# Ledger of designs, part 24: VHH binders against q9y6x5

Target 1, 379 residues: q9y6x5
Amino acid sequence: LPPKLLLVSFDGFRADYLKNYEFPHLQNFIKEGVLVEHVKNVFITKTFPNHYSIVTGLYEESHGIVANSMYDAVTKKHFSDSNDKDPFWWNEAVPIWVTNQLQENRSSAAAMWPGTDVPIHDTISSYFMNYNSSVSFEERLNNITMWLNNSNPPVTFATLYWEEPDASGHKYGPEDKENMSRVLKKIDDLIGDLVQRLKMLGLWENLNVIITSDHGMTQCSQDRLINLDSCIDHSYYTLIDLSPVAAILPKINRTEVYNKLKNCSPHMNVYLKEDIPNRFYYQHNDRIQPIILVADEGWTIVLNESSQKLGDHGYDNSLPSMHPFLAAHGPAFHKGYKHSTINIVDIYPMMCHILGLKPHPNNGTFGHTKCLLVDQWCI

## First folded at step 17 (VHH)

Design hb11
Fold by OpenDDE, fold request of step 18:
Structure hb11 (fold): chain B 379 residues (1-379), chain A 123 residues (1-123)
Amino acid sequence: as target 1 above (379 residues)
Amino acid sequence: QLQLVETGGGLVKPGGSLRLSCVVSGFTFSSYHMAWVRQAPGKELEWVSTISGSGGYTYYERSVKGRFTISTDNAKNTLYLQMSSLKPEDTAVYYCARTQYKYSGEWTPFDLWGQGTQVTVSS
């Protein structure tokens, strides 16, 4: 039987939550599988970009989803939550579900993973749910497991996406122990439900399951705001994305705009596109604007309106607060093995290996995940 | 055809309790996140609480946390706000509205409102 893989994302699940909160179901999952304690995600550390990096193995500059809000100067198109279904934005890469279902006797399924409801390279997931945050986890799980169990051609790759603890993290901040404990308990219960469902259906022993996230969450405060209006008039630029990485499209000379912003705040780095640090791998795409502003951890870039969020993400991908975790279980994975760190782009070649797919060119390193896999040598 | 109708408001003494109801018509509220918002005289609209469509997740403003409880009855297609330990500063017109959470971490603007129900907390 062809291998099967379910990729699950709990949005905004910061890696160190595992150390600071109790997760009996997740710990049991880990005990019978593997854990990567920290996953270094891609810059910027936002939802659309990182979820696409997971399934493409590419840096954002390469797969073209460079933010949750984007602008293409040539076509004059905009990308956002309200306009995310144009294949134009996604076609710079080939996600794994497309690769998978283009194989014989295979299909892919998705429960609201970003991009799965878009025909990418004229191929849309064989089964998918349109995004609706109000749809219960149970319903998503029911659809995914139904497809995994009863589809023809069989679903061999499936994704499941869930919005928590991201929503709560934004609302309460990651340091709110009371509220976050409640939320994280619910997440653990959902993991319990997932495992139970798989066992009930006889999928548990044969299905490879990866539980991960796209990014963490850092504490924000009304005391840590960077007001751009104090530094530059809005008439001098178009704001493409705001916080914590602002994308600036100058309406006047770029240098003039840069000079107005470069000393705006000691808690914000201002980069011309060509001066963006190489370590971000965030330069070689036309969708990256001429100037980007990168706020320090926990600082929020605002205009005249104050932010209502007590937690946020999108910051430097080297920050531990931005890092998610990865846990996995199934025939492809060892049992009771823990690994320190991998890069988020490393997940793609690993998944390709598990599924027996030839990976597209990617930025991942398969060698980083070999110790997780039973069929590989761990050196 | 789409309609939200709030009821349950009234005059109550400090420390008292009220239960607000919002009956939904024309759509299934389980397909949305439902919220309570309030507007006091001379003040801006203030978010109070949100509940996920399935009822599994609730969110509260800090000032009402522990005193207010948001809930739903699917059979009645009704949203509730149980208010206890009411304070004069809770005096406002209370509205129910619908929204959704986005991938980006933002909430959609409220696109449907009720007429509101007056809550007055006074000794």
Scores: ipSAE 0.898, ipTM 0.962, lowest interface PAE 0.5, mean pLDDT 96
Fold by OpenDDE, fold request of step 18:
Structure hb11 (fold): chain B 379 residues (1-379), chain A 123 residues (1-123)
Amino acid sequence: as target 1 above (379 residues)
Amino acid sequence: QLQLVETGGGLVKPGGSLRLSCVVSGFTFSSYHMAWVRQAPGKELEWVSTISGSGGYTYYERSVKGRFTISTDNAKNTLYLQMSSLKPEDTAVYYCARTQYKYSGEWTPFDLWGQGTQVTVSS
């Protein structure tokens, strides 16, 4: 039988949480497997885009999920949490679970990973749960393990998504030691539950498991706000996405809109689409709006409202606060190996290798993960 | 048949305790995040606390942290707010409401509310 892989995401798990908080279960997981201390994610550092980058190996401009909120000017379609089921948004790439299912004697399962409940290229995950944040981790884990053990054709690739510590990070801020300690303890306990379940089911030694996240979290404050209304009248543009990367669709001349915004705040960079820095790989897609605003780390773009969030993400993907980690365990991985950094897009070719899948063209570099794998040379 | 019914409000002295209840009908709160919000006379609506449907995660407004405890009883399909060390500034009409957390990190607007229960903290 082909190898099996479970990909787990704890949304908003900042890499340095591992240094600043205690994770006995996760540390044990790492001790028996591998750790990548920092994963450089894709710009913008948001949930939908980065989760899709993990499973496609593509920059956002390439896979087409360029934000949590999008607008397509040609079709006049909108993308958001309430409208994310249209394959139109997802079909610019082929996620790994689709590739997996196109192989013989393989199926895929998903517990609420973004996009897994959408027929992408006319293929939907063989097994999936509709997104509901209120469904317990236990129920998600039960379904995933059931599918891994009892499906026909066998599930060889599975995903599990969890909303914490993102929700708490937004609420309390990543630097709230009291509240975040409590939350992160619970996350560690969930990892313990995961490992225990796998051991109980006899999967621990044979199942490859990756635990990662899509982005980190930076501390925000009411003292660090950028009010757009002080710079431009709302009648001059349509807001497609707000903070910390605002997507602006001008209703008047683009240059005029740009000129009104370019000096709005010393803590915000304003880019015409063609002037977006190359390092972001965030230009070559029609879904990227004509003007984007990028707030500095920890600054929040607002309208005539105050943000209640004490933590946020979406900022420059070079910022350490935006970076998640990656830990892995299973027959494909070494034991007791730690690696400094990889790019989030590197995960895809690695997963393809583990599963014996031919990867679609992607932006990842398989060479970056070779040292994690027992069957590869490590330089 | 969707309904939220709050009870347990009343008059209490500063430092006292109250336990609010919210009985859910027409749906299972395990499929939602349940919240308590309050509104004092002449003031804006204020979020107080949220609990995940499974009961595994709780969130509190800073001013009530350590004094209020949100919980659920699945068997009774009831949401609770245990309030202790009550202060005059806690005086308000308390509402229970349902919401959900989204991928984007936002919360859905409350789409179902109870009638509210009056809590008065006074000497």
Scores: ipSAE 0.890, ipTM 0.960, lowest interface PAE 0.5, mean pLDDT 96
Fold by ESMFold2, fold request of step 18:
Structure hb11 (fold): chain B 379 residues (1-379), chain A 123 residues (1-123)
Amino acid sequence: as target 1 above (379 residues)
Amino acid sequence: QLQLVETGGGLVKPGGSLRLSCVVSGFTFSSYHMAWVRQAPGKELEWVSTISGSGGYTYYERSVKGRFTISTDNAKNTLYLQMSSLKPEDTAVYYCARTQYKYSGEWTPFDLWGQGTQVTVSS
């Protein structure tokens, strides 16, 4: 009876949404399984980096996906969400679906998890969907369940990604109760559909399911803008990424650029690369630029004095607003157990344990997740 | 040939209603997100509303929230904007446009536009 695992991400699902909104379907899922109330994610708290941290167990400096926008000065390559397919960016780590795919008599499947449509170490999941945000959750779910149920060699690890509540969180902000309630109700209905589909196909009892997210969301405002053009002429630097963590490649003397920026706003910290706080684990990769600017929570770095977003993420990973949750159900997990917190990098060694895979070297601690698992002594 | 064709504009009194239509041809309608964008005389382009390609999620600019409804009919390859409680400030040329949502939380630039339809709200 080979172990099977479905890993699901609802992008931008802030941990405290569980306490502030109604989730009848998710709460039933939790009652029959486990909950981790807060997952401490990695800095920067952006989508590509944190999704890769979940599946590699590594800090961003170690897996090399250090932001949603990156530049490599030696090769002159750029990474962005419109230019994310070059394996060069992804090959500094081995995600769990690659390790799983290479096992005897196993395969992996993916419905749009970041990176799953890239051949990493010349390996891509046997079944995958190219990214298209317009594809419905129902179609993603139907594909993933078909592959879990009918593939040879069997699919033992599958990923499923959905763009909400991130998209609505950016557009409306987490404080917009009316719009967020509507969006979160739709997401809870999708979780109900997921469970119902798995039950109908006979997968529910033998499949381990993790429902988690990559980050939270904080409220932004037109009253909380940091206008970078007011502090420095854009001819002095190349902008690699803007907000809320700006990545600055100086065109002139680095110290001169730093001095022009250091007093730009009391709501922004300016770091030379060697001065980035150690607790961020965000220094030892060439893709991290010589100067970064870190906005305070809810502040937006802009060039043109306007912002279309009312919610954002990417801030300091110590902020509770940046933290997602984790819920899980299946034969590997206890029933009705609640745990306060784990680190997002801890998910990888736990998943490797469930699947019987040897983890690559990583930053996770298996001991942090032992209490979630039925086969472990909880200490 | 890719094209978007708007209809349904016209003159309406304050408080009135109109429904705009955008007929899509030459591409798979449901593979993209679709938007309405408007331009008042002498003003910049202003985003109005977006609908996901699946039709499950809709997004509205704050000034039109509760008054405008975006929808699609996949069988007719048509995007709609139902406008109610119209104000003189809603006077503009209304365009339909094509976009997409990305992992980064950003929308792609509008790469296909309709010709626009005039909406005039005046007493």
Scores: ipSAE 0.540, ipTM 0.805, lowest interface PAE 2.1, mean pLDDT 92

Design hb14
Fold by OpenDDE, second read of step 20:
Structure hb14 (fold): chain B 379 residues (1-379), chain A 123 residues (1-123)
Amino acid sequence: as target 1 above (379 residues)
Amino acid sequence: QLQLVETGGGLVKPGGSLRLSCVVSGFTFSSYHMAWVRQAPGKELEWVSTIRGSGGYTYYERSVKGRFTISTDNAKNTLYLQMSSLKPEDTAVYYCARTQYKYSGEWTPFDLWGQGTQVTVSS
């Protein structure tokens, strides 16, 4: 029988939450499996881009989901969380569920992982849920596990997505110990429910499960705002994305717009597209706008000096506050092993290996995950 | 066909309590996030609270946290807002509305509103 893999994402689960809070269920999961303490995600550190990087092994410039909000100047199309269904945006890469779905006697399932309710390369998972944040984790879990257990052809790859602790991180800020303790307790309980469900169905011993996240969360404040209106008239540009990485489409001469922005704040770096640092791997895509603004950690770019978020993400991907974790359990993984760091793009070739899939060209390094796998040598 | 109907508003003294109800018709609120929004005279709309229709997570504006409780009755397809320790600054028309959380970390615009119910807190 082909191996099976369940990929679970808890959005916005900052890596150091594991050090600062108690997770009895997750720790038990880790004890029986493996942990990567820090996962370096891709720039920008936002939800759509990083979730797509996990399942493609590509930097954002390569898979084409370069932000949660995008604009294509040629087609005049817009991408956003309210307009994400056009395959045009997703077709610059092939996600692993498509690769898996196209295999003989295999199928994929998805519970609200970004992009899974869109036909990509004319392929969609045999089983999927349209995104709806109102659907409970329990219902998502029940559907996913039912499909893993009873489908024909068998579901061999499944994704499960949950919006917490991201939503709460934005609302309370990651430094709110009282509220975040409650939220993270709930997350741990959900992990308990996941494990219990798998055991009840007899899937636990044979199913590979990865629990990870797309990004962390940093503390924001009303005292750390960058008001673009103080630097440039809004009639001179179109805002494609705002904070903490703003995408600027000039309506006048680009150089003039740049000159008005370059000294706007000491807590914001302003880049022409061609001058974006190479380490971001965020340059070689037409969907990246001519000017990019990058706020320092904890600073918020605003219009009219208003912001309602006490936490945010999207910052420099080298910042520890932006990093998620990865835990895994199953036949493919060691027991009781901890690893310090991997790159988020490394997850894809690992998953392909586990599933016996030939990976598409990607930016991941399989060697970085060898120590997690029972069938590999750790050097 | 789609309708939200608020009830339960009225006049109450400071420190008092009120319970607002919002009856949903034409759809199942468990498929949506439901919210309360209020508007005081001469002021902008202000978000008050949101609940996942299927139950579980609740969210509150800071000024009402600890005093207001949002809840649902699935059998009655009704949204509630229990208000306690009411203050004069809570005086407003209260609306129930339909919304949803998205990947961006933001809520979608409200796409369905009730007619509103007046809450007046005065000595």
Scores: ipSAE 0.053, ipTM 0.529, lowest interface PAE 2.9, mean pLDDT 93
Fold by OpenDDE, fold request of step 18:
Structure hb14 (fold): chain B 379 residues (1-379), chain A 123 residues (1-123)
Amino acid sequence: as target 1 above (379 residues)
Amino acid sequence: QLQLVETGGGLVKPGGSLRLSCVVSGFTFSSYHMAWVRQAPGKELEWVSTIRGSGGYTYYERSVKGRFTISTDNAKNTLYLQMSSLKPEDTAVYYCARTQYKYSGEWTPFDLWGQGTQVTVSS
């Protein structure tokens, strides 16, 4: 039988939560598997982009999902939560579930992973749930496990997505020990439910499971706001995305817009597209707007309205507060091994290896994950 | 077809308690996030609390945290707001509404509202 892999994402699970809170179920999962303490995600550190990077191994400039809100100047199309089903946005890359389904006697399943309800390259996940944040974890888990056990062709790759602790992180901020402790405990309980379900179904020893996240969360404050209206009139630009990385589409000369913004705040870097730092790998895509604004950690870009969020993400991907973790268990992984850091794009070639898939060209480095795998030499 | 009906409002002394109810018709609130919002005379609409309809997660505005409790009864298809230690500044019309959480970390606009119930806190 071909290897099976379940990829689980808890949105907005900051890596250092593992050090600051108790996770008895997750710790048990780690004891029997592996842990990567820090995963350096891709810039910008947002949900759609990073989830697609996990399953493509590509930087955002390469897979084309460059933000949660996008605009294509040629087609005049917009991308957002309310308009994310157009394959146009996703077709610049081939996600792993499509690759998997192109193999003989294999299917893919998804419980609300971004992009899985879209026909990408004319291929949609064999089994999927439409996104509804109100659907319980239990229902998602029930569907995933049913598909893993009863599908023909067999499901060999599955994804499961959960919106916490992101929603709570936004609401309360990551430094709210009382509220975040409550939320993170619930997440640990869900991990317990997952493990218990797999054991009950006899999948625990044979199913490879990766638990990870797309980004972390940083503390925000009403005292750390950057008001763009103080620097430039709305008539001079169209806002494609706002905070903490604003995407600016000038309505007047780009240079004039840039000059109005470049000194707007000491806590914000303003880049012309061609001047975006190379380390972000965030330049070579037409969907990246002519000017981007990058707020410093914990600062919020606003217009006329103040932000009500006490936590946010999307900042520089080198910031530890933006980093998630990765834990894994299954026949492909060692037991009781901990690794310091990998890049989020490294997950893709690793998953391809586990599933016996030929990876598409990607930005990941398989060598970075070799120490996690039982069939590889650790250098 | 779709309907939210709030009840339970009234006049109460400072420090008192009230329990608001919102009966859902035409849909299952477990398929949505349900919220309480309030509007005082001459003031803007203010979000109070949200609960994931399928249970497990609640969210509160800072000023009501520790005093208000949002909950659901699936069997009755009813949303509740238990209010305690009420203050004059809690005086408002209270509405129940439904929303969803988005991938982007934003909430959808409320697409369904009740008629509201008046809560007055006065000595």
Scores: ipSAE 0.915, ipTM 0.963, lowest interface PAE 0.5, mean pLDDT 96
Fold by OpenDDE, look of step 17:
Structure hb14 (fold): chain B 379 residues (1-379), chain A 123 residues (1-123)
Amino acid sequence: as target 1 above (379 residues)
Amino acid sequence: QLQLVETGGGLVKPGGSLRLSCVVSGFTFSSYHMAWVRQAPGKELEWVSTIRGSGGYTYYERSVKGRFTISTDNAKNTLYLQMSSLKPEDTAVYYCARTQYKYSGEWTPFDLWGQGTQVTVSS
């Protein structure tokens, strides 16, 4: 039987939630599979970029989804939540579902994973749901499992996306133990539903399942604001993305804009594009704007307005609060194994290996995940 | 025709309770996130609460947490806001509206509103 893989993302599931809250269903899932405690995601630590990194194995500068909001100066196109379906933005890489689907006797399915409702390289997932945040997890799960069971050619790769605990993290902040406990319990229950559904359908033993996330969440406060209007007139630049990493397109001389911003706040680093730290792998793409502002953890960049969010993400990808986890179960994975850390781009070559796909050139290191796999040597 | 109709507002003493209703017509609220928004005299619109129309997740503004409960009845196509321990600061016109959550962590603008129902909390 051809290997099958279901990739599940719970948006904004910070890794240390596993240490601070109870997850009976997820822990059971882990007990029968593997856990990577921390996944170092890509900079910036936002939803679109990191989800695309998971399925491409590429840094953001390479796959071209460099933020949730983007601007291309040549075409003058904009990318955002309201405008994310233009293949122009996605075609700088080949996501795994496309690679999978182009193989003989295979198809891909997706329940609202970013980019899955877009024809990338003239290929769209054989089965997909248009993004609708109001659609229940149950409905998404039902569709995915139906496709996994009844499709011809068979679905061998599927993705499932859920917006929590990200939405709640933004609303309540990750330090709200009361509200986040409630939310995370619901997430655990959904994982229980997932496992139960797979067992009921007879998929559990043969299906490889990865449960992961794109980023974590840090606590924000009205007392930690960086107001750009205090440093520079808004007429001097166009804001492409705001917080916690602002993308600045100068309307005047770049140096002048930079000089006005460089000392704006002790809690914000200001980079010319060419001076962006190499460790971010966030430089070599035209979609990255000439000036980038990076707020310190927990600080929010604002204009002459206050933010209503009590939690946010997008910060330095070295911060533990930005890191998600990865858990996996299935015939490809060990049972009862825990691993400390991998890079989020490492997931792609692992998935390719599991599916027997030749990976496209990527930034992942297959060696980092060998210990998770039963057919590999762990050194 | 798309329509939201709020009812249940009125005058109540501090510490009292009210239940607001919003009847949806022309669409299925399970396809949206439904929200309550209020506007006090001389103040800006303030978000109060949101519920996933398909159920399962609720969100509350900080000042109403623990006092207000948002819920739905699918059979009746109705959104509710149970308000308890009401305060004078809760005095406002309450509107129901629909919205969506996006990948970016942002909520779409409310694209459909009811006429509103007046809630007055006064001793």
Scores: ipSAE 0.810, ipTM 0.920, lowest interface PAE 0.7, mean pLDDT 96

